# VH-VL binders against q58766, part 28

Target 1, 244 residues: q58766
Amino acid sequence: MIIMYAIGIGDNKEEVLKAYEKLKEEGIEVELIDNPKLLVDKLLDGEIDGAVRGSLSSSKVILYLRERIGKFYRASILKNPFTNGIFLLSPVGIDDISEDKNERIKDKIRIIEFASNFLKNYNIKAKVAVLSGGRLGDLGRNKVVDETIYEAEEIVEHFKGNVDIIHNGILIEEYLKDGYNIIIAVDGITGNLIFRCLGLICKIPGYGAVILSDKNVNFIDTSRNANWERYYNAIKFLIGGDFG
Short names: E, the ipSAE of ESMFold2; O, the ipSAE of OpenDDE; V2, 0.75 times the mean of E and O plus 0.25 times the DockQ between their complexes.

## First folded at step 9 (VH-VL; framework fv_dargistotug)

Design t5 (at its last look DockQ between E and O 0.01; V2 from the best seeds 0.00; counts 0 for: pae E 15.2 > 2, placed apart)
Fold by ESMFold2, look of step 9:
Formats: C-alpha cells, structure tokens, sequence
Structure t5 (fold): chain C 244 residues (1-244), chain A 118 residues (1-118), chain B 106 residues (1-106)
C-alpha cells in the first residue's frame, strides 16, 4: 500500500493547490479533503498515513480531534534565526493549557516531557528554556509577573538533574542565541502570539505545529492563511522528519 | 500477485498516432500512481511523468506536453499512453511502472516497443 | 533539476569480486535514492530504496549506503546473474535517473 497523505482544503485554495501540485511533481500522493470530520476520521482509522489541517477551520478540526483522542498540546517547529537548528515553541494552541495555575504547571511538565521525547526520536538533544513574564530583577513589581516567575522556577526544579533546562525570565532572544530548542511559553495565548510574530511577520521558516500527546498522531496543524510553502513543508515533515 | 501487462509492439509511420495500454492486476489499481518511462534503443531510462490513478490527474515531465497524453480506464484497471504526430525519435521501448512509497517504482510492465519508420 | 552522475559508466569484473558503483547528486537529496537493475531485454527491477533498504526478494549480497550527495551500491560477491546495467534514481525533486553503469562479467 502506498503512503497516502491528506491536506485539508477550505479557504485559501490557491496556496493549498500550489502545495498539492508541487508534491504531485515529486510523486507524493496527497488527497485534498474539504470535510473536517472526514480528515480526522481517515487519519485515526488508518485510511491515510498523515494529515495536515491546511486551510480548514481550526475550531472544527481541532475540536473534533480532541473529541477523538482527548487532551493534547501543540508545538510549532521553527528554524532558529541565530543557529543552524530548529526549535519547538509550545504551547501554541490558545486553549492548550489550563487557566488554573496548578494545572498549568502540570500541563507544561507534560509538554516538556512530550517535546523532549519528540526531539529524541529525531536524534536531537533537548535543551529547554521556560519563559516567564519578566526578568528576575523585576520581582516585586507586579503580582502577575511574579507568579509567572515562580511558576517557571518550580518547573525547572521539577526537572533538575533530569533535563537540560533553565529559566532566565522573558529573554527569548537569549535562549535562541544559546541554542535552546524547546521554548515553553507562559500560556497558549503568549505562545500563539510569539509564533505569529516570528513565523508570519518575520517569516522565520517553519514546518507547522505538531501534536504532543501520549497517542501517536501523525498530524500537523497549519494556519488557514499560510503560503503554499508551509503546507508543502508540513507534508515533507510527515514523510521524513529530517531537520538537518 | 502484482502484474503490469502492456500491449504488443507497434510499427507506425511518421505522423500517425499510437496508444499503449498497461493493465494492472493483483492490487487495488487506484491506490498506486502509474508512471511512464521511455528507453530509446541503446540508451538509458527517461521518466515521462505519471498519472494519479485515484483522480485521473496527469503530470508530465518537461518536454512531454502536447503530443503525449496519459489516461485511465479504472473499470478495467488500465492506464494508457497516447502519442500523436509520431516522429522517428519516438522509437523506443515504453514502460509503465507502479508508484511505490515516495515514487520508487516497485513493479514494471514488460515494455512496449514502438517503432516509427517510413 | 537534480543531476545524477554515476561512476563508472562501465566496468568488467570476475565472479566473486566486490563491486562498488557510485551515484553523485548535484544537490542534497537526503536518503531519497533508489537503485535498479536492468538485464538485456528486460524491464528494470528495484533493488534498493531509501538509499539503503533492500527490496524484498533481492539477494543480501546487494547493499546500498549514503545520504546527501554521495551514494554507493555494493555487490559483495559478484555472481554470473549480476551481469546488468544499474541505474540510480532520485525522488527528492522531479524524478530523474542516473546515466547507468554497465557491469560485464567474464
């Protein structure tokens, strides 16, 4: 049986079709699916080997995926602008982690575990940086900022000695310069905003957002307004996963 | 067992047309793409393009648009190559080849010799 | 357009010899390379895919290696039935074949 992939097609048809045409030129079989539930069902029932959301509605596809497999997190795969490597940014789904402070810490611990295992499967050593809302010298200025700093410190303590992990506040640019390849955002909203700035405005190359869960789901989430290269790169990632 | 059986050799004059068939058996025809490969006498292999057997959508390699047409009859699990306005340089063996994962060709037809001469 | 250069174009070897054929790509193609064997008057046969994975039913004396731009096909102990022309094929971008390597056996 040939390996079959699918790309969801809704709005933004021209860019999805460009990606489809390029993949076809390379002999890669891709089905275009305009039904959100069908895309998810075919993937989970084994009728297709991997799926990209494409330009289908996020709320329809992601909601149904959560109904079928339960809780999961998303990590965006981006090229590090300062190094030759890639990094994972997580969470990037606006509703990926809990609003509750204590449950949010547990969510981030799971994300670090799943993301580290993801990189291990690609022979990449995990180097984790946890973001907070300020620098350590900002303690005492704002109660929300203080809470994020203490939360990050608790997460680092949990992994002390078991994962290469640090917290140095809000300084994402320093983390990336130092080659940290798992960047943990404060929450899903901050992660999504970081992705939009780096990937969509600054045009840092990327491979879409992978599903982090205890289930093996070969699915990449993409923006419905992406250029064809993002859809193409997402399929190429599902095929080989060679990050170079 | 997977088999690709092609139509017999053809002797044609310049300007004529030919239609080569490739009948598949032993697998679900629409699950694998079908490629066409040309080999002129004493020469190497030249990929002509492929057809998506699920959708019928062909892709032609550079220089194979116009006179070369890929088509299907899925009711009999058969792919076709039609060459119009035949030229002497079209003399070659034409192979069909099944798409393996990521475009490797795991099964080939026996080849069809098309000879174009006066 | 990715060019594949096979070396040598022709070789002559004795039964039992170790034979190595190389295929060089004009740019990196990761592991997306296949090797085919074609005997006179016959259709090509897939030997190796994904640079190093042996196709089912192919004798273990055949092996492939390489990644990126440099690839090799090795026949560890040449047999009389290995007289053939060998082609590499890349599938990274726009399918192309190498020019072939003809192996003659005394």
Amino acid sequence: as target 1 above (244 residues)
Amino acid sequence: QVQLVQSGSELKKPGASVKVSCKASGYTFTSYGMNWVRQAPGQGLEWMGWINTRTGDPTYAQGFTGRFVFSLDTSVSTAYLQISSLKAEDTAVYYCARHYDWGYFDYWGQGTLVTVSS
Amino acid sequence: DIQLTQSPSFLSASVGDRVTITCRASQGISRYLAWYQQKPGKAPKLLIYAASTLQSGVPSRFSGSGSGTEFTLTISSLQPEDFATYYCQQLYSYLTFGGGTKVEIK
Scores: ipSAE 0.000, ipTM 0.438, lowest interface PAE 15.2, mean pLDDT 87
Fold by OpenDDE, look of step 9:
Structure t5 (fold): chain C 244 residues (1-244), chain A 118 residues (1-118), chain B 106 residues (1-106)
Amino acid sequence: as target 1 above (244 residues)
Amino acid sequence: QVQLVQSGSELKKPGASVKVSCKASGYTFTSYGMNWVRQAPGQGLEWMGWINTRTGDPTYAQGFTGRFVFSLDTSVSTAYLQISSLKAEDTAVYYCARHYDWGYFDYWGQGTLVTVSS
Amino acid sequence: DIQLTQSPSFLSASVGDRVTITCRASQGISRYLAWYQQKPGKAPKLLIYAASTLQSGVPSRFSGSGSGTEFTLTISSLQPEDFATYYCQQLYSYLTFGGGTKVEIK
């Protein structure tokens, strides 16, 4: 059976096509799909082996994907600037996790489980770092920050001894330097900001956002305004031939 | 204090199976994963894999799939290593080791010698 | 898989000597490295984790350094009880051990 991948093509066609051509030059066959539902259906029906959202509308593709497979989380895949490995950042969607404390904790636990399993498939041991809103020494200074600290501690306690997991406050730079490869943000807003700062401003190489779910879905979520390299890297990631 | 106590030495014929036990005490068994390490006579340490003591999910290192099975009995805080279809090259000391932060092994069993001989 | 190469494989030293053992990884593993000591007929004993953190109860004459691909275990002043085999272990991607370094009495 021929292995086939697809990239969604909506707006920003120039960049998608550039990625397409680059992949083609490397002998990688990719189908361009301009229909959001078709992209998802082909993937879930097994007609293609992997899909990149490309520049298709997120509101259409992601929504339909949720309709088909249920709730899922996303984790941005970024290259660690210190270790040359990759790390997953999650959540990165503004509504990916609940605003309710208890449910939010459950969401983060699920994210860690799914992310760990994801990395396992690539023979990468999960190293989980849970972010809070401040340094550990900041406890007592701000009620909101305190809550994030306690929440992080609860999560760490949940995985105690069975997952390499730590909570050391807001020190994401230290997490990355130490080689942690699953970064759990306080919430989707925080995660999204981290992604935008590292990926879009600092230009850390990235591969899009992977789907975290109990379903095995080879889908990479990409920005509709991404450059060709992002789309290209996403496909290369799906192929499993390039981690940067 | 934390202790890992393994079952006694085993002498087996090729093709037979063996089950090594590792009983933990002095800590909450399900709070820490358990690793297995093989050491052939006069050779170095070889990581075989580990088992999540909370979920029961095993992870096997390359080369230790198929004939090697990790299992648990949490009611008695015990981890097990079963080796089937034993070969002469399986002759080694097998260690259980507690999985601690970062993945290092802070406590070890005393080891179990498994000898496979005709 | 990440490979660890220890050097030397054998080391002869005297009591009081400064001993240095090197562990090299085939790729960057940050500080995800541990050191163990094993004496004949005994289980390994954890000495150092996170490349440089000394395990509780381990004498201060032991120290670890390094990050990325090169790591070092140092015994500042070798004691009679330190004659043993030492192993490095990477914790970055799954787990693997180095080939070991046997420290023998000169």
Scores: ipSAE 0.000, ipTM 0.489, lowest interface PAE 14.7, mean pLDDT 92
ESMFold2 (binder alone), look of step 9: mean pLDDT 93; pTM 0.943

Design t6 (at its last look DockQ between E and O 0.01; V2 from the best seeds 0.00; counts 0 for: pae E 15.1 > 2, placed apart)
Fold by OpenDDE, look of step 9:
Structure t6 (fold): chain C 244 residues (1-244), chain A 118 residues (1-118), chain B 106 residues (1-106)
Amino acid sequence: as target 1 above (244 residues)
Amino acid sequence: QVQLVQSGSELKKPGASVKVSCKASGYTFTSYGMNWVRQAPGQGLEWMGWINTRTGDPTYAQGFTGRFVFSLDTSVSTAYLQISSLKAEDTAVYYCARHEDWGYFDYWGQGTLVTVSS
Amino acid sequence: DIQLTQSPSFLSASVGDRVTITCRASQGISRYLAWYQQKPGKAPKLLIYAASTLQSGVPSRFSGSGSGTEFTLTISSLQPEDFATYYCQQLYSYPTFGGGTKVEIK
């Protein structure tokens, strides 16, 4: 069976096509799909082995995907600047997790579970770091920060003995230096900010956002305004290539 | 050195009010929350709540709402506990305690005995 | 609220003895547990925080262990100045204290 991938092509066609050509040069079969529903259907129906949103509309693709597979989370894939490995950052959407404390904790637990499983499929051992809103020493200075600290500890306690998981406050740099590859942000806003700072400002290499679900869905969410490299790298990630 | 110095013992009648002070020194007052702990005679420690020394936002434990008021005067690095409508059961030693890392109380005031008696 | 149960409530010991005090939480509290020593007429004194970290200035004969729901304070060799009441405290949620353990002279 020939392995086939797809990239959604909406606007920003030049960049998508450039990615397509580069992949083709490497012998990677890629189908360009300009229909959001078709992209999702082909993927879920097994007609293609992986899909990248490409430059298709997020609202159309993501909403339809949600309709087909139910609730899912996303995690941004970024290159670790210290280890040259990758790490998943989640949540990264403003409404990815609940504002309710208990539900938020459940969401983060699910994210960790799905992310761990995701990495397992790539033969990567999960190392989870849970962010809170401040240093541990900040406890007692701000109620909101305190809540994030307690929440993080609840999550760690949940996985006690089962997952390599740590909470050491807001020290994301320490997490990354130590090779943690699943970073759980306080919330989607925080995660999105982290992503933008690291990926867009500091230009840490990224590979899009993966789908985290109880279903194995080889889908990479990319920006409609991304360059060809982003689309290219997304496909390469799905293939399981070397990113070093 | 860090030090918390509380006001002196109080003797009050039922229905009266009392205001206990806790003056902090040796550290940045607004960098650490301040807790209040009650200890009735011969009994254990009971957390009453805490106050954010930066914002002045108080949090009261269950059972310490209404008659108990935490306040601050940051200009003199002082936290206050006011108890109104005093009852006999309010007789206790009241401690202020600084909130540190992991939430433990690393520095305590010497305590203020409040005796409520008719 | 999280309840902490200390055991024993009273302990008679002699100088030089190894003393162990247990604190059990009604639910998992990770390592958010502290130990305090209180002498009559005095404020509590912090001994251990984060379950096992010794507070600065506290003698090394004091040690803490445990995580989750069971914690232990150990005095390796009881000294005359160690006769006091000891309290555990959880900080996983709003602080609560154990009932205390009074260490008395045998």
Scores: ipSAE 0.000, ipTM 0.500, lowest interface PAE 11.7, mean pLDDT 92
Fold by ESMFold2, look of step 9:
Structure t6 (fold): chain C 244 residues (1-244), chain A 118 residues (1-118), chain B 106 residues (1-106)
Amino acid sequence: as target 1 above (244 residues)
Amino acid sequence: QVQLVQSGSELKKPGASVKVSCKASGYTFTSYGMNWVRQAPGQGLEWMGWINTRTGDPTYAQGFTGRFVFSLDTSVSTAYLQISSLKAEDTAVYYCARHEDWGYFDYWGQGTLVTVSS
Amino acid sequence: DIQLTQSPSFLSASVGDRVTITCRASQGISRYLAWYQQKPGKAPKLLIYAASTLQSGVPSRFSGSGSGTEFTLTISSLQPEDFATYYCQQLYSYPTFGGGTKVEIK
């Protein structure tokens, strides 16, 4: 019954230890785990209530997680530059969703369901915006754009009455200004490019990547070579989602 | 093809120091952790700790903080155990053993007998 | 520290006998348990990992079972080269070894 968190510790041990000591000073129970499989097993077996990959190898941890829980999607956690909140951008793995029209609609529906449930567990109300390549008024100008508009409209209709969801085209900046906190990219390539532009070039703050699946996995992926503040903030997000 | 070759046996007097080497071949040295295990005459196996071969960061088991130092020379794929201020109770065979990131000790050195006697 | 208790500490057996060695952990360790064989004057050799997976090159007469806190190593038909000391090891946290089980010729 005690609430326990873990940070993976491999390379970059000094920065992980600094985050650990800061969390301990704040009365937050954290275990340091240096075995990739053990980190995943303890999380999934219920021995710990949330995990940050920390400085362990991403390829080893993520591959083993997939062996244990099957298919999942990834979402980047980013600070909303216009509000006092965060948003999830998904998919962000270039191959997370299908190229096939019907299958990618199903993938996006699953992402919305998983992301909404993830935010609910952190007392954040989901507000979903679905991107497309254009606006409704652009129909008939380009076949690829038309397909993305139809897909977005179909997804919104699927969730009508169940989720606060909107499609107003390609206007990501307007969605963020209006406080939408789940942004669904057209596909994994576009989501990855948006993340790289916003997070890496424009340097808006990020808090790592979460795993979206039908198994509510309380896990944040972080850079192997992060500074201690990133590991610390990832744990703080896991426990309460409170990023000043 | 994986091989761990340790340095030869040592006969030492109390108070001396010894440095045991463990040379690895047949694999990428920095991809696997290196452990040290002690076995006193007629006794069981005792894990002493390990060293991360990518970072050089050691972890010591309880009771092995102090006189025992793990180190590396990655240019020659070699791990070292140094024992200072030797005592008669340090008489043992010392093994190196590598582990995968998944934890199991799949290859062991042949062992190095360190005898501490007046 | 996770303590491993092996039993028996020694056993006497004949060639052809079925031999069972047990290892009990002081807390749950999932499947993170290995078995090693050590012959006199030689380094330990990994036999079983992940509780039940046979290491490459190890004869099929060796098998492992168990999960959680209770584990067994079984030798289905003891051979002359199997007279040795056997150790369990947990890898769930910092490694610890069991006390060993010496298998002797009757």
Scores: ipSAE 0.000, ipTM 0.477, lowest interface PAE 15.1, mean pLDDT 87
ESMFold2 (binder alone), look of step 9: mean pLDDT 94; pTM 0.951

## First folded at step 10 (VH-VL; framework fv_dargistotug)

Design u1 (at its last look DockQ between E and O 0.01; V2 from the best seeds 0.00; counts 0 for: pae E 18.5 > 2, placed apart)
Fold by OpenDDE, look of step 10:
Structure u1 (fold): chain C 244 residues (1-244), chain A 118 residues (1-118), chain B 106 residues (1-106)
Amino acid sequence: as target 1 above (244 residues)
Amino acid sequence: QVQLVQSGSELKKPGASVKVSCKASGYTFTSYAMNWVRQAPGQGLEWMGWINTRTGDPTYAQGFTGRFVFSLDTSVSTAYLQISSLKAEDTAVYYCARHYDWGYFDYWGQGTLVTVSS
Amino acid sequence: DIQLTQSPSFLSASVGDRVTITCRASQGISRYLAWYQQKPGKAPKLLIYAASTLQSGVPSRFSGSGSGTEFTLTISSLQPEDFATYYCQQYYSYPTFGGGTKVEIK
């Protein structure tokens, strides 16, 4: 059976087409789909083996995907600039996790569980780093920062003895240097900013955002304004985990 | 609401043993470690150690090893402090206190007076 | 172990007075310090954590400050219900308590 993938094509058509042509040159079959619902339906109905949002509307594709499979989280896949491995960054959506403290903690716990399982499927041992809003030494300086610190500690305590997990404040650079491959942001806004800074400004290689759920869905979320390499890498990831 | 309810006062002879209970309610018992604190009559607070309510692993403060044993019954959300070979100097109020984030104690039991006298 | 030294051990004050209690650590503990209030025959009550964060439900007349080795608990205007013994506690390492400060009515 022929394996088929799809890329959504909305705006930013030039970059999507560049990715499409490059993949085609390599003998990779990709279907271009300009309908958000069709992209999701074809994937979930098994007509294609994997899908990349491409440049289709996030609000339309993600909303419909939620309607079809329920609540899910996302993790951006980025190349670690220090180790040359990959790391997952989550959450990266502004509404991916709750604003309620207790529910937010539960969301982050779920993310860690799903992300760990995700990496396990690629024979990668999970090393989890939980971000807070400041250095550990900043405790007591700001109530909002304190909340993030305590929240991070609560999450670490939850997994103590079961998962390689740490909390060392806001020091994401240290996390990455030490090879941690699951980075838990304070919230979706923070995660999104980290992604934009590292991926879009610093041009760290990325492979899109994977779906984290109890359901196995080969879907990669990508930015509508990404370059062709991003779309290309997303498909390459779906095919066999090409992290080069 | 969070509550820690301890067992009643105890009067013991030297050499005997006592087991104090601390029953938790209003929260997930296994999500927070439980501390034990001793307070001799007219004296200050003294941390005895804590027990991981998830794993059951106890950590004892210096000076509270050997005769002091922390244990759990998670099925009834209860932590226990057992003191063996009781001495007169063990006479004190013993508190259980919930361990909240890094090591401050946000909720306390009402205390259990243990009196050791011949 | 980290030792905490409270001063004074005893303090006499009147209703309405500004009261300050000091807690000194034998080594730097950043802001990993809590304050408790204990009334006779009762269990301690958490007042402040992280050196200066007021626990929910605690009156605003209570405040904490400090970092490193020097900490203070302040009651801006002492109320009748505030006569009690106060303890500092560090959690930078294994928990230790200060010796306590008894605030008595003058």
Scores: ipSAE 0.015, ipTM 0.556, lowest interface PAE 8.3, mean pLDDT 92
Fold by ESMFold2, look of step 10:
Structure u1 (fold): chain C 244 residues (1-244), chain A 118 residues (1-118), chain B 106 residues (1-106)
Amino acid sequence: as target 1 above (244 residues)
Amino acid sequence: QVQLVQSGSELKKPGASVKVSCKASGYTFTSYAMNWVRQAPGQGLEWMGWINTRTGDPTYAQGFTGRFVFSLDTSVSTAYLQISSLKAEDTAVYYCARHYDWGYFDYWGQGTLVTVSS
Amino acid sequence: DIQLTQSPSFLSASVGDRVTITCRASQGISRYLAWYQQKPGKAPKLLIYAASTLQSGVPSRFSGSGSGTEFTLTISSLQPEDFATYYCQQYYSYPTFGGGTKVEIK
């Protein structure tokens, strides 16, 4: 069975072409597509089995994807700096989840369900950690922080007995040391900032951002200004190979 | 200066058909879905559905999955609503409306009155 | 389909009055609610989106609030040009409209 993948090619052509050539050397055939809507259409219509945005414009590709499949969440795929595994960080779009407390809880529950199912498809057992805005001992000091703590506790209770899930406050470093591989940020802003610090400043290896949806969209979003290794690794992730 | 300009009013007999046009200007037509909204005389607003202006793929609201057809001519930035087998109950003002991401309507056409009478 | 119930259906008020119109959703819709003003013989005009965000060019006497299932549109000091019918509309899923609230100036 032949498996077809595509990488979007816009600006930054040299780095996309380097990734393409490396993949070809390994016997992996990919199509280079310079039309944002065509990339999405071919993926959703089943003409290709997986797609990486590559160096195409985010606004054109992601807007059109939303038109075709509706609401979705995004999760960044990052290498755990303390283990030999990966973790998903979500939400990472600044407007991925609601500002409303009740709807935000529902959004996070959906993210946990979709992310757990995503890891299951890669034969990875989900271990979920829910962040809040403080340490548990900070309860009572700040009303906004307290709200995030209670929200996280409510989410954990929803999944207790059904998912390997914890909340131990803001301590993302402890979650990662303990091998938690789905990290739920307080909101899209905090998730985006965590991603920028870990992935862009500290340069931990990343594989792009996946689409979390009930529609199983085999798509990885990458920065249009990435080095060739990010595009290459995104394709390798879609194939299901070794992540690191 | 986004504008949506609709075709003029129509007077039709039961059983006929009508095609309402909505010409867009001041923006990239294929970047925003086009919606159709019906308002019967003295009544509220009723969403009929939308059409993806890049692909031409329509989505019809419940109750509008038969005699109502959305179409496009992207070369002239125009959306169309065709209603076949007209009935007296189809008498209404029909609006086109541009939707922004997630489905609220920032610009509306002026409306087209379709009157169906014997 | 998500049902929106507006209250009241009809309102009579004087210039200068504070007017409050409510919209109740049949399920949670977060902040995905818009308000429209429609004057006789005219197309609806967007006033507010995302429950509380004022569209450009809309007077500051208009405000919106709410989240989840309960929403309000408030006109802090009614003006003669505010005679109109007001509609809420959700966009959490496929759009639906409320039944409208007709505001008449006494």
Scores: ipSAE 0.000, ipTM 0.413, lowest interface PAE 18.5, mean pLDDT 87
ESMFold2 (binder alone), look of step 10: mean pLDDT 94; pTM 0.962

